# Ledger of designs, part 446: VH-VL binders against o27280

Target 1, 266 residues: o27280
Amino acid sequence: MDSMNVPEVLEIKRIVEESESVKTFIFSWDFRREVRPGQFVMVWDFRDEKPMSVSLIDPVRSEIGISIRRVGEFTDRVHGLSEGDLLGIRGPYGRGFELMGRDILLVGGGIGMAPLAALADEATARGMRVDALVAARTADELLFLDRLEAAGVNISTCTDDGSCGFKGFAHERLLTLEENHDMAAVCGPEPMMFQVMRILDERDVPAQLSLERYMKCAVGICGQCCLDDTGFRVCAEGPVFWSQELSRVREFGRYRRDPAGRRVPW
Short names: E, the ipSAE of ESMFold2; O, the ipSAE of OpenDDE; V2, 0.75 times the mean of E and O plus 0.25 times the DockQ between their complexes.

## First folded at step 20 (VH-VL)

Design ie1 (framework fv_acasunlimab; at its last fold request DockQ between E and O 0.84; V2 from the best seeds 0.87)
Fold by OpenDDE, fold request of step 24:
Structure ie1 (fold): chain C 266 residues (1-266), chain A 118 residues (1-118), chain B 108 residues (1-108)
Amino acid sequence: as target 1 above (266 residues)
Amino acid sequence: EVQLLEPGGGLVQPGGSLRLSCEASGFTFSKYWMSWVRQAPGKGLEWVSWISTGGRSTFYADSVRGRFTISRDSSKNTLFLQMSSLRAEDTAVYYCAKWYIGRAFDIWGQGTLVTVSS
Amino acid sequence: SYVLTQPPSVSVAPGQTARITCGGNKIGSESVHWYQQKPGQAPVLVVYYDSYRPSGLPERFSGSNSGNTATLTISRVEAGDEADYYCQVYDESSDHYVFGGGTKLTVL
């Protein structure tokens, strides 16, 4: 177990440009180290370290993919890298998604589709029916559509500007869908997840949701990713939570804490 | 108080049928997957079947597949297990169990004894 | 079929620590849950998600899971802890719940 906490320096095998702001970095992976959709790794560019969800798990090719959105200094540096360059990766960490039943609804927004894409692959490989509601601000921000389609996923899209699919937010589109599922998995902006969870609860659909919080150690020691009141550590008890767990988390959908520990609204 | 009550056990002859019920109270029954778990006398726990919230998906242990049918009625907060073609090896205390996070069972019924004997 | 293996019995003196193991292939990658069953009673969840305790359970109960073995640890064992203990996982490949064979804990 000690080995998982030491970053392994890996060569970027290839880079897939998913959108203008999102790239998937593919690495060779030794699958003796198991990884599940919903888990995250710590990516180290030898200056800083950030948690990133695994978006591709390919045991056949012995590869994993990490999708990274350009949002700051760290990700800017990473996006400047080329195939053949090196990154440090340690993990995987956290709780991944749990699959049950014969059909699953995936609801993802923006980069939140990253772990869900991996989950879709796993679910389809198991023979599950997978429906995916993919949301983004604009059409060009919709992620993994071709990949999902190729996997046999039934895709529904929604965009804020109506440039593709339903015009509106994910929860609004969800309200127009009448079919229920055995379970659901949700990942994206927390306000979106909050609304989606509410709808799924009303429909008696058990759901898992992946949270994003500031993480430092990734091993449940530093407490930077602790959720208020419950003491849940996103890196240890999450990032994937059942809706039943999140129902006890007051801050969910309302605010988060920044690296300084201050409350920041969504 | 959260509880599961299982009436309906009893003595039945081999080849016979019996329907078990599990009535839920103290929680929103419709929001949870439900399972049946049985325990033969002096033996361990054996999962029998589970059903999704809407009842659309059902799963069975190999030992009971084709003979047992799990169902639920949300309007009555009741889980059912229809048993047919009963065998002596089906003799057991049958528990209904409520799904919990991580795919555990946090609430169990008191169990009802089903005895299959000629 | 996924199989969980438990020792049939474990004995411990009062005040000592009992360890009950649950073996399974790559069980460390699974979520393991533990149940206590006293004679004539229904099972009671005592540990879930490898190491978490339900509300109301004493801190004496703990769990760990790594590699091929999950372990339920009961510290400062009391006479009242005498019971059968079962580990449990969910097999995603078959959508079956799987229980171990159970371990009888005897308090000497």
Scores: ipSAE 0.939, ipTM 0.962, lowest interface PAE 0.4, mean pLDDT 96
Fold by ESMFold2, fold request of step 24:
Structure ie1 (fold): chain C 266 residues (1-266), chain A 118 residues (1-118), chain B 108 residues (1-108)
Amino acid sequence: as target 1 above (266 residues)
Amino acid sequence: EVQLLEPGGGLVQPGGSLRLSCEASGFTFSKYWMSWVRQAPGKGLEWVSWISTGGRSTFYADSVRGRFTISRDSSKNTLFLQMSSLRAEDTAVYYCAKWYIGRAFDIWGQGTLVTVSS
Amino acid sequence: SYVLTQPPSVSVAPGQTARITCGGNKIGSESVHWYQQKPGQAPVLVVYYDSYRPSGLPERFSGSNSGNTATLTISRVEAGDEADYYCQVYDESSDHYVFGGGTKLTVL
């Protein structure tokens, strides 16, 4: 079997507590299996398997980091693990972010900052200027601020409750920021991404957005991750899409689907 | 219909200058990165330059850096290439090309011939 | 700096399958795009993102990319497929586009 399709059991080398609800689990990784920011892995806890964002890609130290928000039974079990414990990892899967030009704007909401933190590292290593708008409900949920600052990223923050930075939503803060970038990358709650995409389109800033959908196979076979209007499989043709691709997708920003395929409001 | 039209080629002596233009229609010009790509007679395609949507970032092949300047005017839907210090090796058909997803080019002009000879 | 290598020519009989290769160091990690150029005409995009077909292009055009080689495949070749074919990537380290040298497809 191809090693990408069967989980490899790996030891947790380090755990970084990013917030009360988010931990980053760091593993040794053989970079003959290349990883790009915006790709995902399937994490197996020997009972269930879920897609998770890659937030650290370090070929020099031969490490990857996977950031996991505690939101339910599976993630509660994983958050209870310690360094030295085992997890199954398969992947990476999906289409990652592509870089062009001299500067990039990152707009991340909550755990959506995980793939953008990896992208920020790659962009700064290439000599790009990186501006990041980091959004969360509260100050304690803003992710990766110290890491981004250490990398030389220009950070703007917003929180729903105003406890740090701008009080309000990411798209409202964006309206008050510098309008001209060569490109943008966006990841977070889909309502946020929709509003941010509209502003970036009005500013003629090409953007890439990373979508979340329910996944089971991660290789495009089961159809659980399909978008309504295009038939794009988020696990195969995405999760990262150019805004030009998403402009054709009626469901984007309007609704999501549960594991049974039923429409559910955002 | 989506079009890119490049009038303005011609014959020029070595060391001379020429300005190429590329007029866009049928799409929102300001939303796309734009490139110049050239093809010497009997040779392959060679990328020359690209420019960001707002015109603030420009990139050049090593063979033309310092001699060519790419620019754009969104009010006229026009891409430009100012060519200076021309050499015989710059003789080529020059195409303008529109960025496409994945960093490809989906729309090309018909090309304009620039001949540099004494 | 990044270099793409194509064979100068490929010959194929009508109705058969043509395969045009594009070599590059770890090109399987790049997104590869393919263009058809007929004599006296501008290039036309025929494959992008390694294997995606632009709208309106025949199913006969397909692509693959793995390891150090990307391949454009044209099944059931017709006389009208006779053209030059170029592969292209974007080199993120230099912010330059890179084309292969081109392959002349001859339909005999």
Scores: ipSAE 0.818, ipTM 0.916, lowest interface PAE 0.9, mean pLDDT 89
ESMFold2, look of step 20: ipSAE 0.800; ipTM 0.908
ESMFold2 (binder alone), look of step 20: mean pLDDT 93; pTM 0.952
OpenDDE, look of step 20: ipSAE 0.931; ipTM 0.956
ESMFold2, look of step 23: ipSAE 0.816; ipTM 0.915
ESMFold2 (binder alone), look of step 23: mean pLDDT 93; pTM 0.952
OpenDDE, look of step 23: ipSAE 0.932; ipTM 0.956
ESMFold2, fold request of step 24: ipSAE 0.818, 0.816; ipTM 0.915, 0.915
ESMFold2 (binder alone), fold request of step 24: mean pLDDT 93, 93, 93; pTM 0.955, 0.954, 0.955
OpenDDE, fold request of step 24: ipSAE 0.937, 0.938; ipTM 0.961, 0.962

Design ie10 (framework fv_acasunlimab; at its last look DockQ between E and O 0.64; V2 from the best seeds 0.80)
Fold by ESMFold2, look of step 20:
Structure ie10 (fold): chain C 266 residues (1-266), chain A 118 residues (1-118), chain B 108 residues (1-108)
Amino acid sequence: as target 1 above (266 residues)
Amino acid sequence: EVQLLEPGGGLVQPGGSLRLSCEASGFTFSKYWMNWVRQAPGKGLEWVSYISTGGRSTFYADSVRGRFTISRDSSKNTLFLQMSSLRAEDTAVYYCAKWYIGRAFDIWGQGTLVTVSS
Amino acid sequence: SYVLTQPPSVSVAPGQTARITCGGNKIGSESVHWYQQKPGQAPVLVVYYDSYRPSGLPERFSGSNSGNTATLTISRVEAGDEADYYCQVYDESSDHYVFGGGTKLTVL
């Protein structure tokens, strides 16, 4: 058995309150188990286990951070924990983001900014120019602004209610920004990602998107298999996909599925 | 239908210059990072250079940095390699190659021979 | 500065399985791609992302990658598989693509 497949019980070293609804839980981590931005871990509270994206990767301090939004029973219990309490961590799993070129555009919506914050740290450490479009419903929900600013990231903000930065959605703000980047990374609500992907494709900016619905395989495969024009299967691992992989998926951006498998509009 | 064609090449003296071109067809050229890869006679593949989709960012192998310049013209669907200060060790078949997901190369030209000798 | 090491040659009988290795420090953390090149021809992508096959490639071609070794496996080898095979990664620390030295597969 690989140690990746069994949860390791770790002590919560620090808790950072990122907003009223989001906390970052920091753990000591043995980097013989390598972690890349865009990969996820399974967090076990001794009752349930849920996938969570890694938001901090710090090999120098031997730490990882996991940012969790309070949205239900599991996350309510985890948010009730204190420093010194225990959680099980299994992973990392999935395909992470790949970096190329000299500059990158990050587009994050809400908690989707978590894996992008980890990516921003890696990109700036490698000397890339990083532009970030950080989106939320309100100013109080914009995540990681101080951390991004301290790293030298060029930040644009938007909020649905206009309380900070551009009033509107991320894709609307993107239309008013400079068009040329070597690549982009996108994470947030699927409707936002679909609209952002379309704009980036029109600008000839290669993009990688992180999709929560594709965090379903915890032991080596997170993706789907599609037939091509010749009837041959093409398989890819997620949760991070290049936009050209997603153009083959008719479901992306159009609807989601409930637990019974029924189509539900976004 | 999808093709990369590298006309040109030829014989040049050490210290000379040569410009290679690569014409793309059957796909949207402007959406892809593009590369040059070379192969000396009887030797393996060696990556030379790549260029971003907008042409703004360029990268070079250490063996050619400062002597070669990659460029592209999206209006002509053409990739270029301007070679200067050529050396005998630059003698190779030069391929253009299209980026593919995972940072692979899925479409290659047929290659063009560059010979650098006295 | 990242180096990929391949054996110069591998010989195999028809119908048997060929295994071509690509060694690199922590290569299991990289995405490894494989190319077939027949004499006088351009390379052809046969495996990408360690183990994916491009559309139209036969199931006989497969790949794996863990630790310090990636492997291209060709089952039920045919005479037509005789070629040079190259592994390739992208090294983010240098922003360079890197190829292995190549392996000549001979079918006896």
Scores: ipSAE 0.797, ipTM 0.906, lowest interface PAE 1.0, mean pLDDT 87
Fold by OpenDDE, look of step 20:
Structure ie10 (fold): chain C 266 residues (1-266), chain A 118 residues (1-118), chain B 108 residues (1-108)
Amino acid sequence: as target 1 above (266 residues)
Amino acid sequence: EVQLLEPGGGLVQPGGSLRLSCEASGFTFSKYWMNWVRQAPGKGLEWVSYISTGGRSTFYADSVRGRFTISRDSSKNTLFLQMSSLRAEDTAVYYCAKWYIGRAFDIWGQGTLVTVSS
Amino acid sequence: SYVLTQPPSVSVAPGQTARITCGGNKIGSESVHWYQQKPGQAPVLVVYYDSYRPSGLPERFSGSNSGNTATLTISRVEAGDEADYYCQVYDESSDHYVFGGGTKLTVL
């Protein structure tokens, strides 16, 4: 088809409950419209529209999955939907992850694991060795463990409260791992990503990081997702950035802009 | 100043061996994947090989696989290409090239000519 | 293997706009990079990620990529722009970097 900028009304084919607060919504997808891990779509519930990462890409079943964490009014409404209900989807948008080498490290926190789960599927399908560091506040918030394991991913977990795996944060767990990789992909809370990027840089491991910002148009026009000092638009130049690019972004790991344009500290 | 310098080119007979070097300066060599690209006289660019930052992974074009070996020494900021079983069709200017975001090459050496002839 | 197709030559008068195409199957879903090579010199990156310019490159150089064709556009062409231009992608299926055959730009 032609215009990715017009929402396509799609039926929710399935809903997977990933955790208490996260659901994956499955849609039929025409793969003539290519989608890559790390890209996002705009989800429209006919009242509001929000950017969401693609967490499942299944060309065999002709399906995509969108994982959504319940965090506000929009996501509350979406979480109230059932199989057979309708949503508007437009996209995909943005730059996805790029794969190189034989060994890749994935570092994800919370819902940040959504795009990384899709990346893990692609990487393993390509015959890459995939190590994943999966972080969450508590054990019950760890996402996609069974799916990653089934894909052949080597999983390391860490939780803030120590309820599963390493007790501590992702960057602390990373410091205990001695093996280097050809490249890394990172997605999660920005403070986590900031620390992880620092460690990976010290180890000379090329890294890609997926940023989250307020997005409105998704096409690089409105400027709502523009990063200070660089002019980078997260929806156009991102959401996946190389560490080399993010090193130029002073706000990274420090603050973001809210819908009103105010600086909000992380 | 960012620079890549390729010494080591020259004339070699078919079946012979030659080792190319690429010396990097002006950037942190150890942080980047490195590449070899060659160009036969009057022809286009052909990628030859690339190596990961730690040297853990190496990749080769089908045309040179099994004959060429890429390696690196971070302590010397040097990239190497060991060529063996050289053929006439391997005659080319060989460039070392630095990896850039998006899998581009942002820094190139001036190249060194390798001539394989009897 | 993945193949990128470029026209062998393009001619343009000074001050006019040159367009160099790079064709490939679903190239619009790939990241395309462009290099300029003048006689006797090493290639120089002029466009990366389809449409971005490295620092120091003039705004006259731009790029686009959609469908099966990427395009390098050089506006207000100068004599100094005469060179060979190569498009490049990374083929994930084979883990190969792939260059187009190159286009010779002649400034009339």
Scores: ipSAE 0.915, ipTM 0.947, lowest interface PAE 0.5, mean pLDDT 95
ESMFold2 (binder alone), look of step 20: mean pLDDT 93; pTM 0.951

Design ie11 (framework fv_acasunlimab; at its last look DockQ between E and O 0.86; V2 from the best seeds 0.84)
Fold by ESMFold2, look of step 20:
Structure ie11 (fold): chain C 266 residues (1-266), chain A 118 residues (1-118), chain B 108 residues (1-108)
Amino acid sequence: as target 1 above (266 residues)
Amino acid sequence: EVQLLEPGGGLVQPGGSLRLSCEASGFTFSKYWMVWVRQAPGKGLEWVSYISTGGRSTFYADSVRGRFTISRDSSKNTLFLQMSSLRAEDTAVYYCAKWYIGRAFDIWGQGTLVTVSS
Amino acid sequence: SYVLTQPPSVSVAPGQTARITCGGNKIGSESVHWYQQKPGQAPVLVVYYDSYRPSGLPERFSGSNSGNTATLTISRVEAGDEADYYCQVYDESSDHYVFGGGTKLTVL
């Protein structure tokens, strides 16, 4: 395996268009390097490196998939690639989701459904009941619905504009859903995750939340991914945290940090 | 002060029944998975059972499945283990414990001895 | 079912370093937790998530986990560290908690 912790250059085996703005890039993968849902990789386009969540973990076909939303210059360049083109991959890194119990609620906003789709596959393969609340701004941005349905996931949707499913925010839809879950996993915009976490806490549903922060080293040395109240490094102690860990963090849900570590509004 | 107290225990005949209780204080009982772990005299720790926060889901070691029932009552901050069809190999100190981040156990009761012998 | 293997005993002199191993197939992919149990007492969590230390535990207690072996390390061993030590994982495939058989640390 990569004992130097440097990118391995891999060929893009297949590209799946998940939406107008999201593509999944699939690579062959040797699963002696184990990968868990919620872990991330650093994707290197030979110019810059960005953390990306693993959205597909398929040991049978020896494949991983990485879902990338086009949101800036790096992701624009990656979206311009074709099958056969090369990317550097480092990882996996970070703490993934932990499963327990007989059922799980997934709450995903936008691209946050990517790691939750991988988790759903693992949970259903293990015989858990899986409910998913899939949220987006518009119907066209709801991700992985067919894949989740094929896996046997019970899907609820919401959109900000009401174009599909419940009109409103994920936490508002959550109030109308079944309360009886052993655990939950949440990934999406941090303000959404904060509101969802509050509701799950009131329902006594233990929750794991996946945070996004700027990352450079991915192994906890550089300090770029730190949370200001605990010194937790998202790349080492996260990106997945239990809600009990996040209750100690003042910044969660209130602001974000730029690459220089400065506070900026969400 | 956070603590777990296990009153109960004692001598029971083979085939008999016994109900263990574990009373929690100093933390919000309803927010945590709870577990029973036992230790036969001179032996190591053996997981017995665990229960979800709402009591919705229960899990058992193969050695006790069908004979033991875990339950909880959040209004009384109490965890229970109903033991039936007891066997000599069930002789152990029974601990209750509180789930902790990463599926560890951070708070343990003092344990109570159950002896199954004629 | 998943099996954790520990040596039955380890002996060290005061001031030296004790290393207690926990063997398991691909245990490096599991989160490993460690408990100390003194005679007649309940277990006490001393390491969780492989290497995290609960508040109030001395820095002398540390842990690592890689490949097929997790290790609890106690540096500058004191007589008060004499106890049984257990490793523990959660096996997601069976929905079972699993403990190692325990290691008696003797300080001589």
Scores: ipSAE 0.737, ipTM 0.880, lowest interface PAE 1.4, mean pLDDT 88
Fold by OpenDDE, look of step 20:
Structure ie11 (fold): chain C 266 residues (1-266), chain A 118 residues (1-118), chain B 108 residues (1-108)
Amino acid sequence: as target 1 above (266 residues)
Amino acid sequence: EVQLLEPGGGLVQPGGSLRLSCEASGFTFSKYWMVWVRQAPGKGLEWVSYISTGGRSTFYADSVRGRFTISRDSSKNTLFLQMSSLRAEDTAVYYCAKWYIGRAFDIWGQGTLVTVSS
Amino acid sequence: SYVLTQPPSVSVAPGQTARITCGGNKIGSESVHWYQQKPGQAPVLVVYYDSYRPSGLPERFSGSNSGNTATLTISRVEAGDEADYYCQVYDESSDHYVFGGGTKLTVL
């Protein structure tokens, strides 16, 4: 088999319109190369390369899905592609989520639901009870609801504007939920994750959180995704971290570094 | 100081029952999954059981399922293992351990010997 | 059930490098942890997540995991490193923690 560090040129098999700003690109995948929810791949459009979470893992169809939000020049180009077009994919990379127990809580915001959707599929396939708190700014930005429901996930929604479900933020909705879980997985805006982690800690619920940082090499060499004070590399030690690990990360919930290495507040 | 203490071991006849305790100190007990691991004399480590933070979920090795019950009391920082229908092959040093991350165990008790013999 | 295979014993001279292997079907896709157990003592975590060291462990201890083999490496071996070493994984298919059979490291 080819090295995972060499991009494989793959044909876009299907494109799923998840929302106005999010598309899922489906590729044929050789599962001799294992992939776990929470891991990421590097997507290459032959001009630039960006890390993207895997949002679908389907061993039956021998397919993976990559959900991409349109946010900049690279993603604009990718969103302009059609079925049959080509992309370079290398990976997977990073540490994925680990499932423990029988009851799991998923808390996702926006595109953060991408890796959690894949995790939900795995958890439900294992016979776990899955509760998902899906957050977005507005109803039309809520992702993967039909897919999660079809998988048997118990869904709670919240929106900033109240257009669907609870009016407010994910951590506020979480405070209204009384049931505890064996484990939690969290992914979304870092301020959201920070607040959610605090609540889960107070409730003695072990939590895993997926971070987003600027990644260049994806193999822990360049240091562009290094977290302050700890030396954690998001591409190597993450992107999934245990809350216990993130408690040591000063910048978590406060700031990140841009491609130039400057601190950028959340 | 972080510590796990395991009192309650001893000699018991086949078919008998015994309750082990593990007392935690030096860390927030309620925030961690806990595990029992045993080691027969001169043998390797064998996982026995583990329990979630809230005690909602429990898991057992096939060799002890239906005979052993794991539980915990957060108010007393104590982990328990109720053993029943004990067999000679259950003879071992029993360790309690603290869940760390990634399903590893970072803190272990010194263990307590359980001997099942007629 | 998932089975982890370790050599029963490894011998090394002081100052040399010891390598202890742990074999399993596609173990490279699992998170492997290693424990040290000295005679009459409880196990001690020495490597977790394949290659990371808990606080307080010397840099002489390292780990790797790929394919069907995880390896614990102890460089500049000391007399005090003589112990039994166990690898450990979690089997998601059965929800069982699984230990290897253990390896006795003898320092010559």
Scores: ipSAE 0.916, ipTM 0.947, lowest interface PAE 0.5, mean pLDDT 95
ESMFold2 (binder alone), look of step 20: mean pLDDT 92; pTM 0.941

